# VHH binders against Mitochondrial mRNA pseudouridine synthase RPUSD3 (RPUSD3): the designs that were tried, part 3

Target 1, 326 residues: Mitochondrial mRNA pseudouridine synthase RPUSD3 (RPUSD3), of Homo sapiens (Human) (q6p087)
Amino acid sequence: LGVRPVPEDAGFGTEARHQRQPRGSCQRSGPLGDQPFAGLLPKNLSREELVDALRAAVVDRKGPLVTLNKPQGLPVTGKPGELTLFSVLPELSQSLGLREQELQVVRASGKESSGLVLLSSCPQTASRLQKYFTHARRAQRPTATYCAVTDGIPAASEGKIQAALKLEHIDGVNLTVPVKAPSRKDILEGVKKTLSHFRVVATGSGCALVQLQPLTVFSSQLQVHMVLQLCPVLGDHMYSARVGTVLGQRFLLPAENNKPQRQVLDEALLRRLHLTPSQAAQLPLHLHLHRLLLPGTRARDTPVELLAPLPPYFSRTLQCLGLRLQ

## First folded at step 4 (VHH; framework vhh_gefurulimab)

Design a14D (from g19a with E109D)
Fold by ESMFold2-Fast, scan of step 4:
Structure a14D (fold): chain B 326 residues (1-326), chain A 123 residues (1-123)
Amino acid sequence: as target 1 above (326 residues)
Amino acid sequence: EVQLVESGGGLVKPGGSLRLSCAASGFTFSNYAAAWFRQAPGKEREFVSAISWSGSTYYADSVKGRFTISRDNAKNSLYLQMNSLRAEDTAVYYCAATPGYEDFYSSHDYDYWGQGTLVTVSS
């Protein structure tokens, strides 16, 4: 009696049969084609298509400030004629209805990371915020929080990563290389002492979800800092090869003997991610500028928090690995 | 000692061109981001153009399409090709460099600065 499902149906039913949708899925949706992961920009975008994608990526608008959730692989600046965020700012400004006021970049991460981009239609506001971020870095106050998924679990649940880093030109590629005990000559050759804070948010399937807060500015700092923890970022095809393994023990390989190569994941991780080795070679860098702190209206007010949601491929990776953002 | 020395400044008529050079010495220039800033009389120093260690460039809106920044790491040199010059481009132009920098528009993050070279655009 009654109109509810009978007990025998409940005993034989799945969530789908009982009008529930399964929670999440690690299965890939859509064709793998040229862009194998959901949330990536198509290859060979036109200028107009890029402007449309960026307009759709607006996550916040408050006064002169426009916040974007930048897709992975889009450079902020580049060579003349290259399609970059900067190159399309006039068209983006027009598409957003801004009169005689073009957007300027205030804060953005590099090409390979995804996440927050802070733009301003007011030059004075842009200058004030850039000075704020610079002052915060000099005072060692973190304003930017990145989310990353690492291959491996850091030995400590949180801490500071300090490394002296340099850029080195190896076989036509500029690479970030750590330097032990830098000399005065090394500093003059461009070696910089760098600092990041990290915190492990969740662990699962031999991987970690990590929050990273850079306190210095250096090319590829966060990727290299995780390599130094022996836990390279998933999708890091530039630096992951510097982490070697012998008999289950991880160690750092010399940069000069380990050229960039597409990241190789073990069979267990490939199974968890439902990826072939060839598909894993196309995995986007799982490094996302998730949170920015802006100053309040008054100097002593609570900071304003800006958040960018994770891209679909990143969220899929978290579901496959059983990781949850707090 | 780290040193940046600008040259190529001078007097030019509106619509003319100048090429500024910055010679880096005492350090390995190829590992540094570099930029041009300018300061007109009675004004704050403003960003003009920057180039990363990898060759990525950024330009102020006021100079976009007219100025071209470039570098020659073999000669430890930075250049600014200035075309279609206007009276408003009159300023002292400064070369700046800093290691591993990805943000191009903040003067506060550049560690090393030249003494400047004067550019005057007048008829």
Scores: ipSAE 0.207, ipTM 0.600, lowest interface PAE 3.6, mean pLDDT 82

Design a14M (from g19a with E109M)
Fold by ESMFold2-Fast, scan of step 4:
Structure a14M (fold): chain B 326 residues (1-326), chain A 123 residues (1-123)
Amino acid sequence: as target 1 above (326 residues)
Amino acid sequence: EVQLVESGGGLVKPGGSLRLSCAASGFTFSNYAAAWFRQAPGKEREFVSAISWSGSTYYADSVKGRFTISRDNAKNSLYLQMNSLRAEDTAVYYCAATPGYEDFYSSHMYDYWGQGTLVTVSS
């Protein structure tokens, strides 16, 4: 769709809620060798190959602004020596023929999600955009819209998800854990009250295509928010195991069962997706930063939207489930 | 009350060193990511350095090799060791902190900010 002017205070898009895609249009294997899902980064990628992949993932360039459609599984930041978006920014900047000034991250989706990454080679432009996003957040005006496919259908067609979240180091893994009725002491110990807006765009085969707009920032917020709605995101091998099922009824498991487990999908869903249980255990997280709203070039200009197309595996999942995103 | 208070700013000659401190009070600092930002006279606020709650560090290209960020969770403190200072480093330096945040480069994502400490690099 490209970059289009939109109202500054734009809610969820005008996508139809009950669209269905033609059945039987599922494809999997592509030109990525033995990769089970098209659109994933190749295994054992070198630094140089990563830079080439990111250069190919550029969806927009306008002045100092460079927008990427980040592949799932690439972290933005990490420990020293790790291959991350941040660690290859100098090489990426050089490959794009940019000035001596290095690209800096203005806004990005996290490691497990795919989608928009906004970069700037101009510090002044980055600062202006950060002020815009800060002001919008304080005004509770959403600027980022994610697309997700959930296992299960939310009870409400739209609404707000509020949860107090904390980071906890459990069994060698850093996890986001919800906290019931946080005390003032909990808040002072790093528990944050988080808020997201959601809207169901389409439903099919016991799954939903959902738009998510975070109004607060916390690691894995959207994944955990959907878990709290008893509708974990497809490919969520971190938090989906918190949702249990007995005789078709879903419930949230006690906190002592918060250990990460590969997501298990029921037989009907596996058949619909044309996946074996082993393949489903490797399903990438179906959470995609699809749209960002940016301020116009001049102060009184209408805001513009940036769009990142869905990765091929995501589009395949939608086709298998009969779901459509406009 | 949640507060971040910067200190250690002052006048230093080019090539000199200075150590900034940020004292966190009213909360458990060890569960927060923290960062230094600066704003030079007449310029926009820019990222300087960040340290995650797990200890990962990040630096703006303009300060790499010259500045070192560190934290002392027992003292609820964040530090910025600045070496080989240049006139271009003259700015008000701000401490920022936020819980549960992994994208440490974006100023938009920090919940708590200090009032700043002035660093002047001049002969």
Scores: ipSAE 0.472, ipTM 0.758, lowest interface PAE 2.5, mean pLDDT 83

Design a14Q (from g19a with E109Q)
Fold by ESMFold2-Fast, scan of step 4:
Structure a14Q (fold): chain B 326 residues (1-326), chain A 123 residues (1-123)
Amino acid sequence: as target 1 above (326 residues)
Amino acid sequence: EVQLVESGGGLVKPGGSLRLSCAASGFTFSNYAAAWFRQAPGKEREFVSAISWSGSTYYADSVKGRFTISRDNAKNSLYLQMNSLRAEDTAVYYCAATPGYEDFYSSHQYDYWGQGTLVTVSS
């Protein structure tokens, strides 16, 4: 283990120092084996329980706009018959007292991420917002800012990540795979050029708190973009294994075997997070849609900011690592 | 169960007009975004137009001012009014639908697709 700072107050009659030095505000384990990942949806949630959880997740309600802080792991859309945010919108609308008005998704975080979901019961309001987001995306103006905690510190404090990505079916799952120098045939077959901006907000304990702004839409784009920076997102059990390490040096493994596997964290990081390897294998993805910029009303033209607070497990991770959002 | 069926394709002279229809069944159409994509001979599918559940419309630059997308939720139907048709508009036109919300210009957004209807613009 590493050398620990010793108290200067050894005092008169020096004996073995047994003083504990608790690090920051790292959350204590609850009584009798409570999970360290507070804020996750319960397993095997019923439709009614999901509606109750979503009602409790409302962070703002202004006119026809309802803003949710979506829990990690809940898909927004999915296969017919699946429990998704979309599938329970009628029940959620009723629970919020909306008279014959159904909420629809204007913009949301993806399944594996947590954070902002913008809903509207008014088609005209939704139309204005959807056009704003679409125009911003096409003009490459970021409107969404994600917060992520990475295993490793990016070499640059900020920059652009560009990658051509495709979906590939590997061992029964669809995985996002980078394509170097895509050919004309590759582009015609659906390979997409993707772009994200990143900024390192804080660093500590070999980890970084990073802001990510996607300017294109592709499955698992932000996770794969961080893998390409050799800094996979904490809790990324799909793509983190693509980053290898030899004698402390990180590199991208060859694409020939991109099988998903549970993320393995080094011993020092496990100690900082107060996690066993088994617990770390259950760590939720630390990717959170924290901020959305909405259009100002007419004469103002100044964007309005919507913020979603971080989930409790995310905040715990930041506290354990000594990181802060500012 | 979920099905989209296009109709209204045919042969038309340059400068002519044509109206395509798409009938949706097996889902609550009013909750979905819907779009028209086309595939010209020897080319990939390209975006033509989309309409969100909120009535927001989106158009490819090549069809702006000439094509109009519309929907009738009571009839579970999507329409494309095509005016001032050109030889380069010749393609198989596909109807598509999605409960998705992120990128209406991308074919990857759309979960349900019709079989297509041929539009030929020729003298």
Scores: ipSAE 0.430, ipTM 0.748, lowest interface PAE 3.2, mean pLDDT 84

Design a14Y (from g19a with E109Y)
Fold by ESMFold2-Fast, scan of step 4:
Structure a14Y (fold): chain B 326 residues (1-326), chain A 123 residues (1-123)
Amino acid sequence: as target 1 above (326 residues)
Amino acid sequence: EVQLVESGGGLVKPGGSLRLSCAASGFTFSNYAAAWFRQAPGKEREFVSAISWSGSTYYADSVKGRFTISRDNAKNSLYLQMNSLRAEDTAVYYCAATPGYEDFYSSHYYDYWGQGTLVTVSS
């Protein structure tokens, strides 16, 4: 018969059971006030505190492979002097007892997303895995599955999102912009045809829990792909303003006239999430690299599955909205 | 028709300098992130330096302070200024470019590659 599947809902179910159920109005808690977003990295971490946080974020360690559940807001690479995952790899390697074998990044997602980061202390293993991911990508076989919560429900329960995307520098900000019907000249000027698969897992309160599988690599691809479905990701303060609404009807707005701004949620959704408008403006991006497939020990063997549990704020959002895996 | 062509490699003594160039042809370079990777004999390919399409630069710890990456979009070119060269810098140096992605440490993210240029540091 076929390959035995690992239950995808086990991670969500287990984590959701360990989260505190949100209750009515939040109460202020000393000088920090209400803290509805548990699981976020503190703003002013020292280098040592970041290493400790990353050590605590290890979800799997097998041979040379170390898997982290990266917090939202931590950049992988960054400006000189900035605290990033890359900048603390030597200290992290030392803290894990890998003094002579420094960790290198095999796969990770960008700053605003949370979830799986795959590291290796063996250069040969890293190289083989990078070749595996490159081959799978070129063959359009998904190896990464993201979970997202969207504002709005996609019209289709599953499908493909295809869009030509370019990077554009607008008013001091680097933004991902869709290009309709790109010419060959556009492609030669850096426009890339991008592809993602999506599946709606659950719906509730005008929101959806969606699985996203990128088959191409492009900055902010998944956020922009959901914007193109008129269902921006919760916590997307960069691209959600490109979705306009008039009398309940949603439509796409031009990027050049709709600059990044803090996401505004409607009154019904705010009540359901037990958030004020000012708290919603601080909502972390609900985009999480939940699952990665690695090659089995032999070429014909079942792929190995790596899972990162959802951040506490993400699980809390799911509980508030009544969203569950099915 | 998309090509990256490296030049500037050669033999140099320890402590010397070399400037590598990478010319993009058949496409417009300005919206591409670009990087230099190197591979020493018997070693894995390693990251050296990257420059984002907006000009932000990144360096491997082993070359930081000695190497400088730069780009000239008007000339469709990428450069690597290598100073204070060591025997350990001996490798084939590869130019790489990719549209629309900024995580530069992994060779997996680069869509286009040059053929490489040999740099030998010895007396």
Scores: ipSAE 0.480, ipTM 0.746, lowest interface PAE 2.3, mean pLDDT 83

Design a15F (from g19a with Y110F)
Fold by ESMFold2-Fast, scan of step 4:
Structure a15F (fold): chain B 326 residues (1-326), chain A 123 residues (1-123)
Amino acid sequence: as target 1 above (326 residues)
Amino acid sequence: EVQLVESGGGLVKPGGSLRLSCAASGFTFSNYAAAWFRQAPGKEREFVSAISWSGSTYYADSVKGRFTISRDNAKNSLYLQMNSLRAEDTAVYYCAATPGYEDFYSSHEFDYWGQGTLVTVSS
């Protein structure tokens, strides 16, 4: 994996952008061996198979640091007995030849997102990095950059998204809900003011490739922030249904309709993606932790960049829509 | 203002037990994810145990089976029951909490921290 020095306060990537939109569309997958959602974990993995998959997902090793490109759908933590990244760290550590040193999670993307997971076999290194991320967050300096594909194009090419959010347990599901003008009582009861930066990288076929940088930590923050921009993330089957469309105009539905619903894509988009409505209902969340900034070896050194390549289904979606990341 | 105050630390012999408490003021634990971290003299801070917003519990491999994290919403307190204590468990133990957190990734994701309570395991 390409680890590069970059300025500590570097915002969105400075990589060259393509001037012209790519030609062509994605090829329709063959039935045997081909999959429109290549890169997803098999549904009934054993513990040993999960460890093997994670070992194959290692994209970088530098001293005690191990970087994974986590597949979508793998939870980091979960109920006792569940197969999660955290639950298999001892076996993963053994498989990587780490003697008495167990890997610990330094930073990761959530279950539904894919991308970078930073692990360390050295507690001192892990603590130093976690302190760096904490300090950067408090200083409102972004260290994580996600890539997302949205249904719809944001009105602004870049900006800030700010929303007060809370968690609610509704019909057996934990959901993130926006709160207008939170009171002090609301804040004491778990409402948090959240902030993300966004930048539109490319647009095509009514969709956008967007870079997102969270500056606060909250469950499903990036998905909900894009919903508030009326541009839900492709594959968001939890929150996308909160955006309604009537006579070509988009709006937020009332809170009474916060129940999760499989995302429905219009016929033109389904044709561009070469997906049936049934396949689109199974589309993985197109939210990928693409870049992390790490501190240099010494405090005054230039920060170091970690990159995770996009999963195959994500790249397929970009090709179908004529979008390019750089 | 949000404040966390740890208590229950002290000197205990190897194989002994101790229960740490963390009292919250300014918020209710039932609406927050919470965790215990520890830092031994001359070493970095490390994760011990966490309880998510939804109530799922997580443990570092070194304490799994020996420590139990719990919340008492009526008393607005977080607890860490420590059994079969070892010399290597000697550290200052810190309580941490953050709103709206479903998954646990690392210490950098916690907004509020206590000042710590010392646990010494020796003969």
Scores: ipSAE 0.464, ipTM 0.772, lowest interface PAE 2.4, mean pLDDT 84

Design a2R (from g19a with A97R)
Fold by ESMFold2-Fast, scan of step 4:
Structure a2R (fold): chain B 326 residues (1-326), chain A 123 residues (1-123)
Amino acid sequence: as target 1 above (326 residues)
Amino acid sequence: EVQLVESGGGLVKPGGSLRLSCAASGFTFSNYAAAWFRQAPGKEREFVSAISWSGSTYYADSVKGRFTISRDNAKNSLYLQMNSLRAEDTAVYYCARTPGYEDFYSSHEYDYWGQGTLVTVSS
C-alpha cells in the first residue's frame, strides 16, 4: 500500500543536500569470485603464515604487555596439534624479540569473536591485571566492550540481560542453554547466573549496532543473551535458530528442539547486504571485542583504553546497513 | 607424553576437609592453566576451580569460600584444598590442563585429563 514511513529523517527534506553514503559502496568480491568477506584468515594457513598475520595484528606494546587484534575464526585454544593462537605463542614471542620471555594469554575474546587479546611475558603483571578485571566485575564496572550487529532491533535502547546458563552436551556438541528458575541441583551441576549490559548505538534496515559489556564470564554468553532479546547476532550459526518467527512475530524456541544451523536472513536484508543466501550462510560472527580498560600507572589514575579496529567485513556490514558509531 | 595424576581422595564426614594433589609431567607446567572438574555417578562433568599460569583463580559458585586452588610450578603440581565438605561434593575429581583462558567452565576446552580421584562425603 506504499505508506511505509522513512525513519532516517523525520520530515526535514531540506537536509537532503547533506550527502549520505550510497548503498552501492557495499561491494561484493570481483566477477571471478574470491573470498566474499575481507579480513578473514585464509584457509589452510601454515604456522609461519599465522605468525606473520599475528605480528601484523599487534595494536599495542607496553613493557611486557602485548595487545593483538585477533581475526575471527582463529581459536585461542584447541586440541593438541591444532593451529591456534596459543600453539604459536613461542614463535610469535621470538618474532617480537622476546627470546627468553614467552607470551601467555591474560584475556581474550570468545572463540568465534574477533578483537582484543591481551598477552603478557610477565606473570606478576598478568596477575595484577586479572585481579583488576575481577575487582571491576564485582563492583559492576565493565572493563570489556564488544560491538555486535544484530538481526532485529532490541525493544529497549539499553538495559541489563540476566540469565541462568548451563553447558549441555547435545549431539556431540557443547551448547549454552538458558535455565528458568534453576534448582539447587542445577547450581551444584554448574548452572551460573550471568549478566551483561547492552546499549543500542545505531539502528537501520531492521538491524542494530549494539555495545555489549559482560559482567560475568560464560561460554557464548553474549550470543545467547542477544538471542534472549530475540535479536540474534549476525553470523551466529550456533544459536540464532532458537529465535522463531510466525506471521512476523518473533519468539524464543526451546534449545533441545532447535539445534545449530546456518543463519537464514530475510530477502530484504540479503539485498541490503548484497549477499546471496549461500554467502550469508558463511557470514562471520559480527561480535568484536572493541575496547578494554586497563588500570593506570597509579591505583586512582584514569584507566588506560585499548582499542581494536573493526575487521573489514564488519565495517562493510555497517556501511551496507547505514550504521555508524557515535 | 603428557600426564596428570591425581591423589588425596578418600572418605570424609560432612564438615570435614581433604587436600587433593595433581602431579604434572611431560610438559612445561608453568606455561599452562590448570583446573579441577568433578563428576558424580550418572552426572555430567562439572567445573570446580581453575588457576591461570599467572596465579589468577576462578571458582564455581557452589564451592566459593570452601575450596582453594593453588599451584607449585617448581614441583609441577596443582592442589585443591577442600573445606566444609558436603554430601553434594561426592564425586570423582579430575585434574585438567588448558593452554589458554577462553572458557574455564567448559570441559571441551581442556586437552589433557587425569584418571581421577574419588571423594566420598558421607556420615
Scores: ipSAE 0.172, ipTM 0.540, lowest interface PAE 4.1, mean pLDDT 83

Design a2T (from g19a with A97T)
Fold by ESMFold2-Fast, scan of step 4:
Structure a2T (fold): chain B 326 residues (1-326), chain A 123 residues (1-123)
Amino acid sequence: as target 1 above (326 residues)
Amino acid sequence: EVQLVESGGGLVKPGGSLRLSCAASGFTFSNYAAAWFRQAPGKEREFVSAISWSGSTYYADSVKGRFTISRDNAKNSLYLQMNSLRAEDTAVYYCATTPGYEDFYSSHEYDYWGQGTLVTVSS
């Protein structure tokens, strides 16, 4: 029997317990050793193991629509023989008990990001959704919201990031390179004017949790946009080296003269994250496609929201830095 | 201005072959990813095949093994070789290009589109 009257500090019939908010620990795992990057795909996966991992990553199924929370590092498309999301769609379709219709990719972020992947077993549904995304893009309405953790805090709490970008093959690596004041000739040669919206959700000791909404599509756009703000994304081993620091002052190095290299974090941040420099060099990109807006049942209906929970390593990083998304 | 002009469409019998061409002008085609999409009467547009600026190719499951995409950057041209054609391949075929993107399945990622060429597979 635990029935008691309600004083202002307790609920009627409530146990005399304090509300427990689970605190994440930044400490290394116990007897099994370090687990700083829980939620990453094991290296050297078989095709069957990848299919099992993706089946476990299903976050929503609604008619022909299957939504995955894609692990970081899995490419959507790739070279012949490469293990990619696209290459395992037949096996994934079979494992999900789908009929003769194979899953098609409707929308996904690139290899290095984690998060939402929208698949459809119905080609007509896939096409209709692509049409919706095309119309939203032309209307400059964001349909995708990414979460990122940045090294550094943006000067503004929210705003627009505009940059003209091109793909360039530099020393055997395909890189996204910003172009100042692109000419019409530059545009015709493949330079694209790109736009993203950003909002700082939280800050903690030199880092920020940022929401990013791309309004254009370009390879590595969000990573490069944050670099242009002098606030590279944590785990960005491709573009973070473009941000130089001298006596605490940050500046942008040219992409042509600064090859990709593993991100180096300062000692204070390494201590906060409970990582060694070698572990930080393996930190996954903290860029997560968290939210997608889908069309409602009718044209005037409120859009439907799809959410992918943050991967464990991302949540650990937020906990270590004292940052909170939700 | 950017222009894409498709050609090579026509009437073909089931089991036959057809080669589509897309002529690109007004831009540096070699720096763009390119793709073929199709739209059958009364249906929505669907992905057929894509080729990256580096030559990597991607195919919809329904056409894999039957269709071959290729490009000739010197001629600013994109091609689709269609073999073992079926009645369900009947559609208007569209050429599409976009700069700076390597993922090729999503039609909303393509910035420039041709007007299409009709392929009819019937006896």
Scores: ipSAE 0.379, ipTM 0.719, lowest interface PAE 3.1, mean pLDDT 83

Design a3K (from g19a with T98K)
Fold by ESMFold2-Fast, scan of step 4:
Structure a3K (fold): chain B 326 residues (1-326), chain A 123 residues (1-123)
Amino acid sequence: as target 1 above (326 residues)
Amino acid sequence: EVQLVESGGGLVKPGGSLRLSCAASGFTFSNYAAAWFRQAPGKEREFVSAISWSGSTYYADSVKGRFTISRDNAKNSLYLQMNSLRAEDTAVYYCAAKPGYEDFYSSHEYDYWGQGTLVTVSS
C-alpha cells in the first residue's frame, strides 16, 4: 500500500497499471455544515487534535524516515504562534515514540496541496534524500507525481509545460506570474525557467484527471502551469480567474486579473458535482502529491515507491465526474 | 556579476552573540530566497536558516530559539543574529541565494554563494 520497489525512472508509463470495473454514479449528497467536504481538517482544531490527525496520517515509517499524507489546508511553516506542521513536530515526534530526536521536514508541498510529506529524525538521512531529489531533477528524472482534477481537458494527452515564472507581491499576497521571453536582467531579478510533464489519465464531464511531474521547483508551479494550458485545477482560488471564456473559447485574461478570486464553475459542472456556487467557492484544491520515488537502502538497490491515498473529497469528485485513477 | 559578500564573523566566548551580514549585488535581492549554511571543521555544509522572499523563516533544530534570520530588501542585505553561542556553532558561515521559495534545506538548490565568514566560539 505504501511502499513498493519500482524502476529507476519514474516517467509516465513506468508505474504499475491496474484497472477495475467502474462503480455506480456519484450519489447525490449535500455538504455537511461547516465541514462540507469529507477529509478536510476541522476548522477549530486544537494543537493536540492536529497531532492526533497527523499520527493517523502516517503512511510509511522506515528507520528515521516518517512519511505523512498531509491534509489540504495545513501550512508547513508560518509565523510564530501559528498552528503548522513545523510547530507540532516535537509533539508529533513524542506521539510516535521517537527518542529525544525530533522530526525534521525533508520534502513537503505548500499549504493548499495535499499528499506526501517526508520527515526524518536523522539530519544525515534528510541530506541524502535532498541530494537524491536534486540530482534526479538535474538529470530530468521525475521523482514526484501529483494527481490533479482540471476544469477543462488539455488539448494533448501528454506533454511538457515550460514557462518562465516570477513572484510578485500584490495587495498583501505573493503571486506567481508568467514572464514572456525573459531577459538576462529578468533572470537576475529572480525569474526562473520552469518545466513540468503532464499526462491525461481520464476525462469526463469536461474535466480531466491529470498526472503532473515537476522537473523544476517554483511556488505554485503546477497550478500556474495548468492555467497556462487553459485548464485550471479544481479548487484553485488563487489562479483560476486568470482563465476567461468568450464565445466558448478559453484564453488568458490581462494582468488586471492577477488578483485572487474564488473559482467559479459553470452550471453543468456544479450539477455534476452536486454543489451550489457558494459550496464550490469552498472546494479544496484538487492537487495531491500521490507518488514519490526514494533511493534504495544501498546505492545498487532499485528505488522505493511511496504512495499517499487520495483524500475523501478528491475521491468523491472523481466519482461524480466518472474519472478513475489507474 | 551576481555577488554575495558575508561579514561579521569573529571570535566569541560561549554564551556570546554575533550578527552576520550578507550584502547582495548584481541582482534584485527582493525576488530571491536567501539562506545561511555553515561548514564546521571536518563536516559537510549544513543548513542553518532560510528566509523566503515573502519573509517566511526556516531554522535548523540546533539553532531554533537562538538564531534569527532577517532581510532588508532596501539594502539588498541578509542578516543572521546569533545568540547563546556554543562551541558546536564554530564554523565557516555561508550566505546563499536562489530564485523561488521552496526547497530551502538542500545546499544543491542554491545558485549563488558567498565566500564565507569564520565564526569561532571558544575560551
Scores: ipSAE 0.016, ipTM 0.315, lowest interface PAE 6.6, mean pLDDT 81

